# Designs tried in a protein design chat: VH-VL binders against Large ribosomal subunit protein uL10m (mRpL10). Part 129

Target 1, 224 residues: Large ribosomal subunit protein uL10m (mRpL10), of Drosophila melanogaster (Fruit fly) (q9vpl3)
Amino acid sequence: RGKINIQRPKAPHYERARVVAVTQPKYPELPKAKSCFKTRAERTQQQQENPYNEIIAREVRNWLDHSRLVAFFHLSSITADDIFRVRVQLHKQNLHLKSYGSKIIEQAVKNTRYEAIVPLFHSNHCIVFSPDPEKTAALLRIVRRVPQMVLLGGIVEETMLSRNQLVAYAQMPGLHAVQAQLVQTLSQAPGHLIQQLQAHQNSFVQVLDVHAKNQMNEETPKST
Below, E stands for the ipSAE of ESMFold2; O stands for the ipSAE of OpenDDE; V2 stands for 0.75 times the mean of E and O plus 0.25 times the DockQ between their complexes.

## First folded at step 12 (VH-VL; framework fv_anetumab)

Design gg9 (from gg1 with light chain Y100F; at its last look DockQ between E and O 0.01; V2 from the best seeds 0.00; counts 0 for: pae E 9.1 > 2, placed apart)
Fold by OpenDDE, look of step 13:
Structure gg9 (fold): chain C 224 residues (1-224), chain A 119 residues (1-119), chain B 111 residues (1-111)
Amino acid sequence: as target 1 above (224 residues)
Amino acid sequence: QVELVQSGAEVKKPGESLKISCKGSGYSFTDYWIGWVRQAPGKGLEWMGIIYPGDSDTRYSPSFQGQVTISADKSISTAYLQWSSLKASDTAMYYCARSFLYWGEFDYWGQGTLVTVSS
Amino acid sequence: DIALTQPASVSGSPGQSITISCTGTSSDIGGYNYVSWYQQHPGKAPKLMIYDVSNRPSGVSNRFSGSKSGNTASLTISGLQAEDEADYYCSSYTSYSDPFVFGGGTKLTVL
C-alpha cells in the first residue's frame, strides 16, 4: 500500500478536476484602490487642481512680499526634531523657516518678479523669511551649524543674491552703521574744508604779523 | 567688549532665599541665551538651565527642575538665578555663560558667584 | 543622568602632545557635531577652547585641536606648556529638552 504522500497529493481524476475547476468560486478581484495605482501624471494633475494649493500659494506670495530677507536652502535628510530645534532658534531671531512643494512655489511666483527662483526648487527645499535684512548674519551663523541646510541663494531688499553674495552681504556693516559712518564723514567734510580755508588765511596772517614785527624792530631808533 | 558680570559672593544659612545676578554688556542681550552652570567645591561643571532673555524662554536641567528659578530682565540686561530655600548642598560656585544657539557653546562666562550655605 | 566620560587625569611633559578623550553615546557625541571643550584654571571661570568638535574661537592657540570618532571626542594639545595645566571639560548637545551635558572633567598636569 503506497505511502500517501501528503506533500504531493496525486492529481485528481480528470473528471473530478473538471468539476472542481468549474465549481471554483470566482472571487471578485478586490477593487484595487484606484488611489494606489494613480500614475505620476494623475497624481500631479490632482495636486494642481487642489484649492488648498492656491491658498498655500497665496501664503507664499504674502511671505515674499512682506519679507526683506528671503533665503533659499536645500534641505537634506534631517529629523523632525532637528528641524524643530532650528526653527525655534531661527524664530527667536525673527527668522521664519517654511517648507513648500516645488509646484506650490511655481504657482505662487508665476507672473511675478520672483519667477526666477523656480529653478532653485528641484528637490527638498526650505525657505527662511524675515522682515529684517540685518538678520542675515544671524541666519548664516545659525545655518552654518546645520549641515543639512545648504544655502542656495536669497533675496535681500528685493535683489536676488547668489550664495556668495549673500555671505558677503552678511559680512558688511549694517545699513545703520554705514549710514552713521556716512553721516560722520559728511559731518567732518565741512570741518575739513573750513580748516583748509582757514589754514591759508592763518598762514597769511602769521606772515603779516612777522612782517609787522620786523618793521617795528627796524623803526625803533637805536637810542644812543 | 562682551562681558558678563555676576553679583558678589553670598554667605547664607539653610532655609534662606537667595537671588544672584548676571549682567551682560557689549552685545545685544536679547539675542543670546544665558546659561547657569554650577560647580561644587572640587567637583565638575553641571548645567543647571538656560534662558533666552528676548522672550524669557527658560529650560532647566532635570536635576535642577523645581530646585531653582532662572529669570531675566532684558531692560537692564540681567539674568537671575534664585532659590526659595537654600540647602547646605547648594554650596558651590555658580557661573553664568552666554550662548548664541540653544545647542551651542558657551563663548563668554561670568566670573562666578560663590554661594556658601552653612549652618 | 547622561554624563560624558573623561579620564580623571592626564599628564605630559613640556613640548609633548597629549590627548583628552570624551566618550558619550550615539544620542549625544555620536549623533551631533556639537562638542565643545573648556579650559578651567584654578579659581577661574571656564574658557571655551573648542566648539563644534574642531573649531577654535578667536584668541585660542592653534596648539589646541579637536576631533571626533564615533561616540568619542578628543582634545589634543600639542607642544604642551606649563600654562596648559588646568581642568578640561567636554560638553555636548544631547536633546531638545536637555541640551547640555558636561563631562566629568580631566585634570591635566604638566610635569
Scores: ipSAE 0.818, ipTM 0.914, lowest interface PAE 0.7, mean pLDDT 88
Fold by ESMFold2, look of step 12:
Structure gg9 (fold): chain C 224 residues (1-224), chain A 119 residues (1-119), chain B 111 residues (1-111)
Amino acid sequence: as target 1 above (224 residues)
Amino acid sequence: QVELVQSGAEVKKPGESLKISCKGSGYSFTDYWIGWVRQAPGKGLEWMGIIYPGDSDTRYSPSFQGQVTISADKSISTAYLQWSSLKASDTAMYYCARSFLYWGEFDYWGQGTLVTVSS
Amino acid sequence: DIALTQPASVSGSPGQSITISCTGTSSDIGGYNYVSWYQQHPGKAPKLMIYDVSNRPSGVSNRFSGSKSGNTASLTISGLQAEDEADYYCSSYTSYSDPFVFGGGTKLTVL
């Protein structure tokens, strides 16, 4: 079967051992051999856990590197079946619901521009990743019907957004919608056109800022 | 304008096969679940099953498992309900309806397809 | 496969308020806030009136309201009008493997 018979060390029976760790070495004597066995088991368990943690941390880094949308949520008490149905629904929109330990997140973002997100993961949480920033509206539409998931904020196109900014981003018309609105405005009577262009300048500039950032991200080899 | 248009009424004999359709328009067909609901004459609504056309994820009510097949052709925005062998007890009105969420409400309904199975 | 319990019929006079009940279990109405109500006139498809216990879709009169207490959901119609005469069905989410359950329906008669 190949199972490594690593057991969690039985709690020391001494009261001092509950408060302060005490070893019983066996190398020159029997007590040291018993202590060495416990030390070996602890080291093996720790070593085994740490290599898997680094593998998972690389997974998180890969998600962060390839996701144009990342959203962070506080997660209230929820059954495994209920979180599963939410994960399935999100997946249908190319939205990937994940949860990682805070140590793994800390390892994944170490020495990156995202180190500031670590405090978000000291409470019960979940993260949604997607390569598709236009799916922000779909995400919020789904999660609005999931009271156990409370939006904390997110990252869109490498820009950190607050909760309110992410909600506003989801409601903003896309570049194509602004372009279509401009074409429709140009087709109207000349006097009306001046009024409509002034009303749409703010929206058009916001969409162009997102577009310029997308172009900058494609031109800048800051990371893969 | 969201619309679900179902195929026309059917008159069949027991043992015949049948495939009825539900065509969605005015929305992104692959982003919504399509459910099938049966209503026998003078009776209430019964959920039969549901499909997500985007990936063909399909669930059946235990009462209808193995008795019908639900499918979709996303290239023509159409969902289907099929019987391989109709029974007289299949006489009913059949509705398709859409839902955004698996656990949510049916917000738009087709006009219904009356299926009559008699000798 | 457990149906939600509704009264077979209710009646009221124009201008009155009436309430239709829908009783389930702790596994559906009691455990979730995903209750919907549908109105069906004779010969027509059902129409969504209430979702998520108490929310009205656009175009539904504010005379229709929904609520829930424990395992029982309620649809209340205030200012009863002749066109409200119809069948009313509740529904709820229950489980991933068998997600939808309907009530048996309530015939509302406007006297």
Scores: ipSAE 0.753, ipTM 0.884, lowest interface PAE 0.9, mean pLDDT 80
ESMFold2 (binder alone), look of step 12: mean pLDDT 89; pTM 0.925
OpenDDE, look of step 12: ipSAE 0.809; ipTM 0.909
ESMFold2, look of step 13: ipSAE 0.007; ipTM 0.515
ESMFold2 (binder alone), look of step 13: mean pLDDT 89; pTM 0.924

Design gh16 (from gc99 with light chain D94A; at its last look DockQ between E and O 0.48; V2 from the best seeds 0.70)
Fold by ESMFold2, look of step 12:
Structure gh16 (fold): chain C 224 residues (1-224), chain A 119 residues (1-119), chain B 111 residues (1-111)
Amino acid sequence: as target 1 above (224 residues)
Amino acid sequence: QVELVQSGAEVKKPGESLKISCKGSGYSFTEYWIGWVRQAPGKGLEWMGIIDPSDSYTRYSPSFQGQVTISADKSISTAYLQWSSLKASDTAMYYCARQWDYSFPLDYWGQGTLVTVSS
Amino acid sequence: DIALTQPASVSGSPGQSITISCTGTSSDVGSHNYVSWYQQHPGKAPKLMIYDNSNRPSGVSNRFSGSKSGNTASLTISGLQAEDEADYYCSSYASSSTWVVFGGGTKLTVL
């Protein structure tokens, strides 16, 4: 039944020429087995992720350092349209809604007085930053209507406030300017006192007791 | 001193309308929400909904959506709970309470308004 | 989704400590939810006893304490007194459900 298939003897020749031609003039993609190694694109993205994370961490540090108002929220499931609408509403009031990965937050606050906030970012969250602490009331009125955002607390004029303290701060009528003056006066306190207050973030109560005793001993006559 | 004072007890027949009130004093009325809580005789507490008196923003629990109307008149520091047509199952004690937002506690409560609906 | 389960009743003798539990039905209830506790004496409005899981309002005895672990909040009353006899309710807000819920209530009896 037959037929003699003359095409068969030529097939190997065609396959050899085809393989050689493809190898030289073109740079075809490597076989799947060699792609088990990291591809050039995978390697490039890994390299980008390392410096990208540090750049974003510096951005977070800058926001924390230059914002007189920072508020932390737990964020439950929310549509992209809804969160965008909230972001726009807040932006009109010079309130900037941001969200960052927990590892980036850890990098940003490492070796700062704010290290204690890191656990807040191990789950869904968002942060609102503003240079204007007088916008605290506006912030709270906007986010109160966002069921997906639950206030956790905040920082006002470099003072960490609980969620209840933040609400109380927002309700002080016309007192924002007076409180800002009071906080500004404390921020201009002698460098020794500021250093002692910042050291308290590490729970060095015994160090303060020794320091206070030394000051009392120096001012008390020893011969009486 | 924060105080919420509610209107007096009501005895009504099925099908009648009713509007009960809750007057706040001792704080800036428009800075907090007013929430309404129902308690049927011998039963537990049920959150019904809230109103922000500043602009009448309202939100209802699904069980009460369309069943009642919550409103406020900020000029007299008063919130209202209203039925257009009462049912016998509406017999309950109704409390108003102050609330900052959904996640904050009901920190101050009115004395309650007993609504009795029977023939 | 959120359903707060409390025991129907609990009892104790004067001077003892008792604990009332409040258990949510999902992990969302536990991690970032703020639980409040209310005391209601017969014929009276509820009174806030604990807020934000463990905080005590001014004027509430330090015999009342609150805690939360996992999906369960607890109200502990130490040094039990006769006037502690009342109904106790927990409350929480689940943002996924977008409304406030109360537990079913626990009747505390002082023996």
Scores: ipSAE 0.681, ipTM 0.855, lowest interface PAE 1.5, mean pLDDT 77
Fold by OpenDDE, look of step 12:
Structure gh16 (fold): chain C 224 residues (1-224), chain A 119 residues (1-119), chain B 111 residues (1-111)
Amino acid sequence: as target 1 above (224 residues)
Amino acid sequence: QVELVQSGAEVKKPGESLKISCKGSGYSFTEYWIGWVRQAPGKGLEWMGIIDPSDSYTRYSPSFQGQVTISADKSISTAYLQWSSLKASDTAMYYCARQWDYSFPLDYWGQGTLVTVSS
Amino acid sequence: DIALTQPASVSGSPGQSITISCTGTSSDVGSHNYVSWYQQHPGKAPKLMIYDNSNRPSGVSNRFSGSKSGNTASLTISGLQAEDEADYYCSSYASSSTWVVFGGGTKLTVL
């Protein structure tokens, strides 16, 4: 009685083999999980010129046109939760964190005054928008605590600033503060001037009095 | 003028605690961060960590996490680096430097504090 | 781990131009990593010479220039002088690692 080789079962009869071949569930090849490693930038580059991109590009333009403060950041590997936290912090200051693909940005700024920002968008990036340029210091205070966000530069009052210039701008006393200081200084000036003028007048009067007294003393004839 | 002045050289034994200081002047101390850099004898520069003196926010390099403590007293514009228990391997020059944030350069440096740990 | 690689030593004669390279191992070094260069004389604290790849701080000689291409940053010293003999370190912030990294340093000898 031939040892049934359980390790190499005899090929089934031709008819059975046909039935098995036809009835084998063709499991759809699980789409090779596109390695999650494609950077958001790479994913966005593959997005075909979709009417949707035009809509988003318009949105970007609107943000740029209505913002007096725009800051550009490189965004490294950051968790969704961390981004959310940053977004919340920024939002409390009326700062709006947005992320767009490089192609969308290119489309949005094409033939505009903002075209110079295109080179900043070679990797993962985010943009912060604000209608208030005075929020620059607040913005930088928040993002400094986010090691995954690297400041690249910004636009303040329609002026492109390097990252260093943006930091310097944030350190400047606000226009209102400077104006206030100026007003204060100017308001103190008249008092000082008046004091100085009065001091000179008083000094002059004193000298005249002394002179007058000396003259009176010389005119008193020694009555021998 | 921006200046960072560090405390003097230290000679210690293994197991002893140490706290060295870095005093900043010539700028708003709370507007910039202070980084610490180690340089072992004849070796290169190693970034240790950084502190925001405004609220004592601190971050360490992985190599130095738990090995040292960075602190600051903003009232006297001073940053500190401290060890609870020194090792012979801690023998090095330690520099403090001003840094606006992680991605900005160390633009002004202290003169360094030499720490010698020997039995 | 992000590492910056520098040549151990470079030499040049007075008046020559020399270049020190700093090469990052991470793909991230190629995009928006800012490289800084520091000069350190023996027994002295490091001094910032170049920041943000190519910018010179106030007071730094125009003989020092920085550039970056891809994953390699370069420090060029033109018109080499005896006083330039020092150790030079490149540094970069790696946003992926979230800490500052220094190169191994390059000893520049003026012959």
Scores: ipSAE 0.852, ipTM 0.928, lowest interface PAE 0.6, mean pLDDT 87
ESMFold2 (binder alone), look of step 12: mean pLDDT 88; pTM 0.921

Design gh17 (from gc99 with light chain D94N S96G; at its last fold request DockQ between E and O 0.02; V2 from the best seeds 0.00; counts 0 for: pae E 7.4 > 2, placed apart)
Fold by ESMFold2, fold request of step 17:
Structure gh17 (fold): chain C 224 residues (1-224), chain A 119 residues (1-119), chain B 111 residues (1-111)
Amino acid sequence: as target 1 above (224 residues)
Amino acid sequence: QVELVQSGAEVKKPGESLKISCKGSGYSFTEYWIGWVRQAPGKGLEWMGIIDPSDSYTRYSPSFQGQVTISADKSISTAYLQWSSLKASDTAMYYCARQWDYSFPLDYWGQGTLVTVSS
Amino acid sequence: DIALTQPASVSGSPGQSITISCTGTSSDVGSHNYVSWYQQHPGKAPKLMIYDNSNRPSGVSNRFSGSKSGNTASLTISGLQAEDEADYYCSSYNSGSTWVVFGGGTKLTVL
């Protein structure tokens, strides 16, 4: 999608009444000429949908390729105002709320390691993309207050995580936080410094080991 | 180790007020919700509501809205369930439990607080 | 508002396998709903046995397993032991409701 934001004008009342009138299922038999014309128009519409589907599928591929954080949610009935408020709140944290049809998702992930996500999109859904995996905690704090969004799982640094693993990831101290604790112990007086450094080093190694094991255990093999 | 410790059993009369507590330890208290679950004598479990201790976000089951107040004091890692005017039908065991959000399990439970209302 | 339906009781002999059902609507036990199972011995707090339909917490015996098919979740206990005698509850969240629902409970008797 481009950078332009086009707001739709409010639909006039006569358009709503017109739609209701044409959707009533009480028609006499159509003439053969009009029936053939309808079939031609349907074919043209179907052909145009194929090119647009590929354009949107490329958008999804671009989001997947450039997002270090992707989270998947089931989305139940929600008002347009409520979902807009959630989208704005997420956007302030560089978190981008999107939704796409299952056929488009299937096209976007075909022949990639992400094919396993397709079943998530057979029902109502939304996806949050972000280049910032450190925003996982902010994401979860926001969406846990949205009753209509149920966390299904996610992708962090190209590794698929279960919803429980994503929560655990959000609660882990960052590498910079662990590194800062190590620097603080180096500033302390001599005498007990070796024990404190060993404790911080073990904590740092433990965090790295958990991240590596999560990536190894969550990898999905490609099917050919 | 995650632990939830509840206040002791209470015997009260109808119309009295009551506040029972649930103290969490072994985890970051403000990172999880505390939910309250009621179990009437010989009956099943009923989810009453939750609180997020970080900012006191609170939600109630429809059956308990307006009947109880859930609160928390994050400075002492404690959640509370309180009644302004007890009824005989409030006689039950009350559990607190830890929960990430609505769709996540109640993974750790307190030992329960038995509330007996004399009528 | 919508209850999860469990049988009132189930019984089995030591060494047998038993299954406890939990049936709701597609909004309670559908493809994107997460069902949990709790064990409660008399006078004790409930204990989480299964979460997210089929996951087992650390320290829970592998004799306990969970599954979900259609609008029915199932808890299966294999190799039944006397200590398994307890009440069992399922729970689920209906998206958008803002509250959790428990099933009515199932009393398991080991004969």
Scores: ipSAE 0.787, ipTM 0.907, lowest interface PAE 0.9, mean pLDDT 79
Fold by OpenDDE, fold request of step 19:
Structure gh17 (fold): chain C 224 residues (1-224), chain A 119 residues (1-119), chain B 111 residues (1-111)
Amino acid sequence: as target 1 above (224 residues)
Amino acid sequence: QVELVQSGAEVKKPGESLKISCKGSGYSFTEYWIGWVRQAPGKGLEWMGIIDPSDSYTRYSPSFQGQVTISADKSISTAYLQWSSLKASDTAMYYCARQWDYSFPLDYWGQGTLVTVSS
Amino acid sequence: DIALTQPASVSGSPGQSITISCTGTSSDVGSHNYVSWYQQHPGKAPKLMIYDNSNRPSGVSNRFSGSKSGNTASLTISGLQAEDEADYYCSSYNSGSTWVVFGGGTKLTVL
């Protein structure tokens, strides 16, 4: 009874070896759980795909799309009580104070006309929404007395306004849409256009003068 | 044109009271706030505080809290800065300036009021 | 005392470009806060030269420009003129402290 050498089993007969080789279950390499070594980029992307964030982003978009007045604020360290008071004051005017994370805002406005607002949200911020652009003055009256809120800009009637333009808009009497457009147009420093136009004219005149001078110098006969 | 006109130079003794004025014109006085800025001789600018003339809402820099009183009379478009008891250290130029809110610039300035407190 | 930091003095020759720096914190110059620059000639009231970091009021020469990066704001004066000799102050609202702060001022000398 030959001692079964457990350490060096006799090589099976050629035919058996062939069958064993063919029948050996090739266990598919367990997909290296990509999950453990997700690159920081992939993790960041997955974090971006948080279903919750998507829902909130949709909410933000909805607010943006349905608001005729949107104001953006930097929010410094403010107590919960203080912000609540402000919220209540704003709410009485049908102004809705909201705060969202920067990532959510970025996601919400991605590939939209509002994408330009993303840089405003690098710090703590809050947004005030209103369906009524006529409430701009009321909004500003309330928030300017909140030292922790810094006006950054806004959107009125789908027009993006700087903080200065928003203030100007609020001070203007009359038709809201026209006011927003007017403020935007007026803020576009006619001076720059005039300067550019004048610069071209001046450049042209300079070139002409140089040309004229050169022609005059060529016509001066060398008095031999 | 927006203008802020301040009251004239003052020479006072320590312990005396003083009230200086800043009159705004060329704009709606109640739509903008008035800030006060101190400049000691040979020194820099110091923001003192601000007032909303519409309802006399005031806020002070900590350094000036309790040291001065800022007030306004909207009926005559005038803001005031007052001391109950002047000190020699109050010797400075005082400017009023228009400011829409805390974070907006001081866009128009008064000519300044020199206050000299000397024994 | 919360103050913005400026160089005490800067000098330049006529026609040159000079830059004045203003360094603050994340609560004033940094973040989304706005920096203003004021020019003050001797014996005169300050004049607003730049607001909201880079905007010029009407009537201010285009030789004046403002910029901000991080916690540092900069005023650049191009084509320096004798009339530019003045004290320059930066200012910002400190959202943390909730008051306006000024820099220490920079004396600009035109040589």
Scores: ipSAE 0.877, ipTM 0.946, lowest interface PAE 0.5, mean pLDDT 87
ESMFold2, look of step 12: ipSAE 0.747; ipTM 0.889
ESMFold2 (binder alone), look of step 12: mean pLDDT 90; pTM 0.927
OpenDDE, look of step 12: ipSAE 0.865; ipTM 0.937
ESMFold2, look of step 13: ipSAE 0.733; ipTM 0.879
ESMFold2 (binder alone), look of step 13: mean pLDDT 89; pTM 0.925
OpenDDE, look of step 13: ipSAE 0.861; ipTM 0.936
ESMFold2, look of step 15: ipSAE 0.759; ipTM 0.895
ESMFold2 (binder alone), look of step 15: mean pLDDT 90; pTM 0.927
OpenDDE, look of step 15: ipSAE 0.863; ipTM 0.936
ESMFold2, fold request of step 17: ipSAE 0.756, 0.779; ipTM 0.891, 0.902
ESMFold2 (binder alone), fold request of step 17: mean pLDDT 90, 90, 90; pTM 0.930, 0.927, 0.927
OpenDDE, fold request of step 17: ipSAE 0.866, 0.872, 0.875; ipTM 0.944, 0.946, 0.948
ESMFold2, fold request of step 19: ipSAE 0.033, 0.008, 0.007; ipTM 0.537, 0.446, 0.515
ESMFold2 (binder alone), fold request of step 19: mean pLDDT 90, 90, 90; pTM 0.931, 0.924, 0.932
OpenDDE, fold request of step 19: ipSAE 0.874, 0.873; ipTM 0.947, 0.945

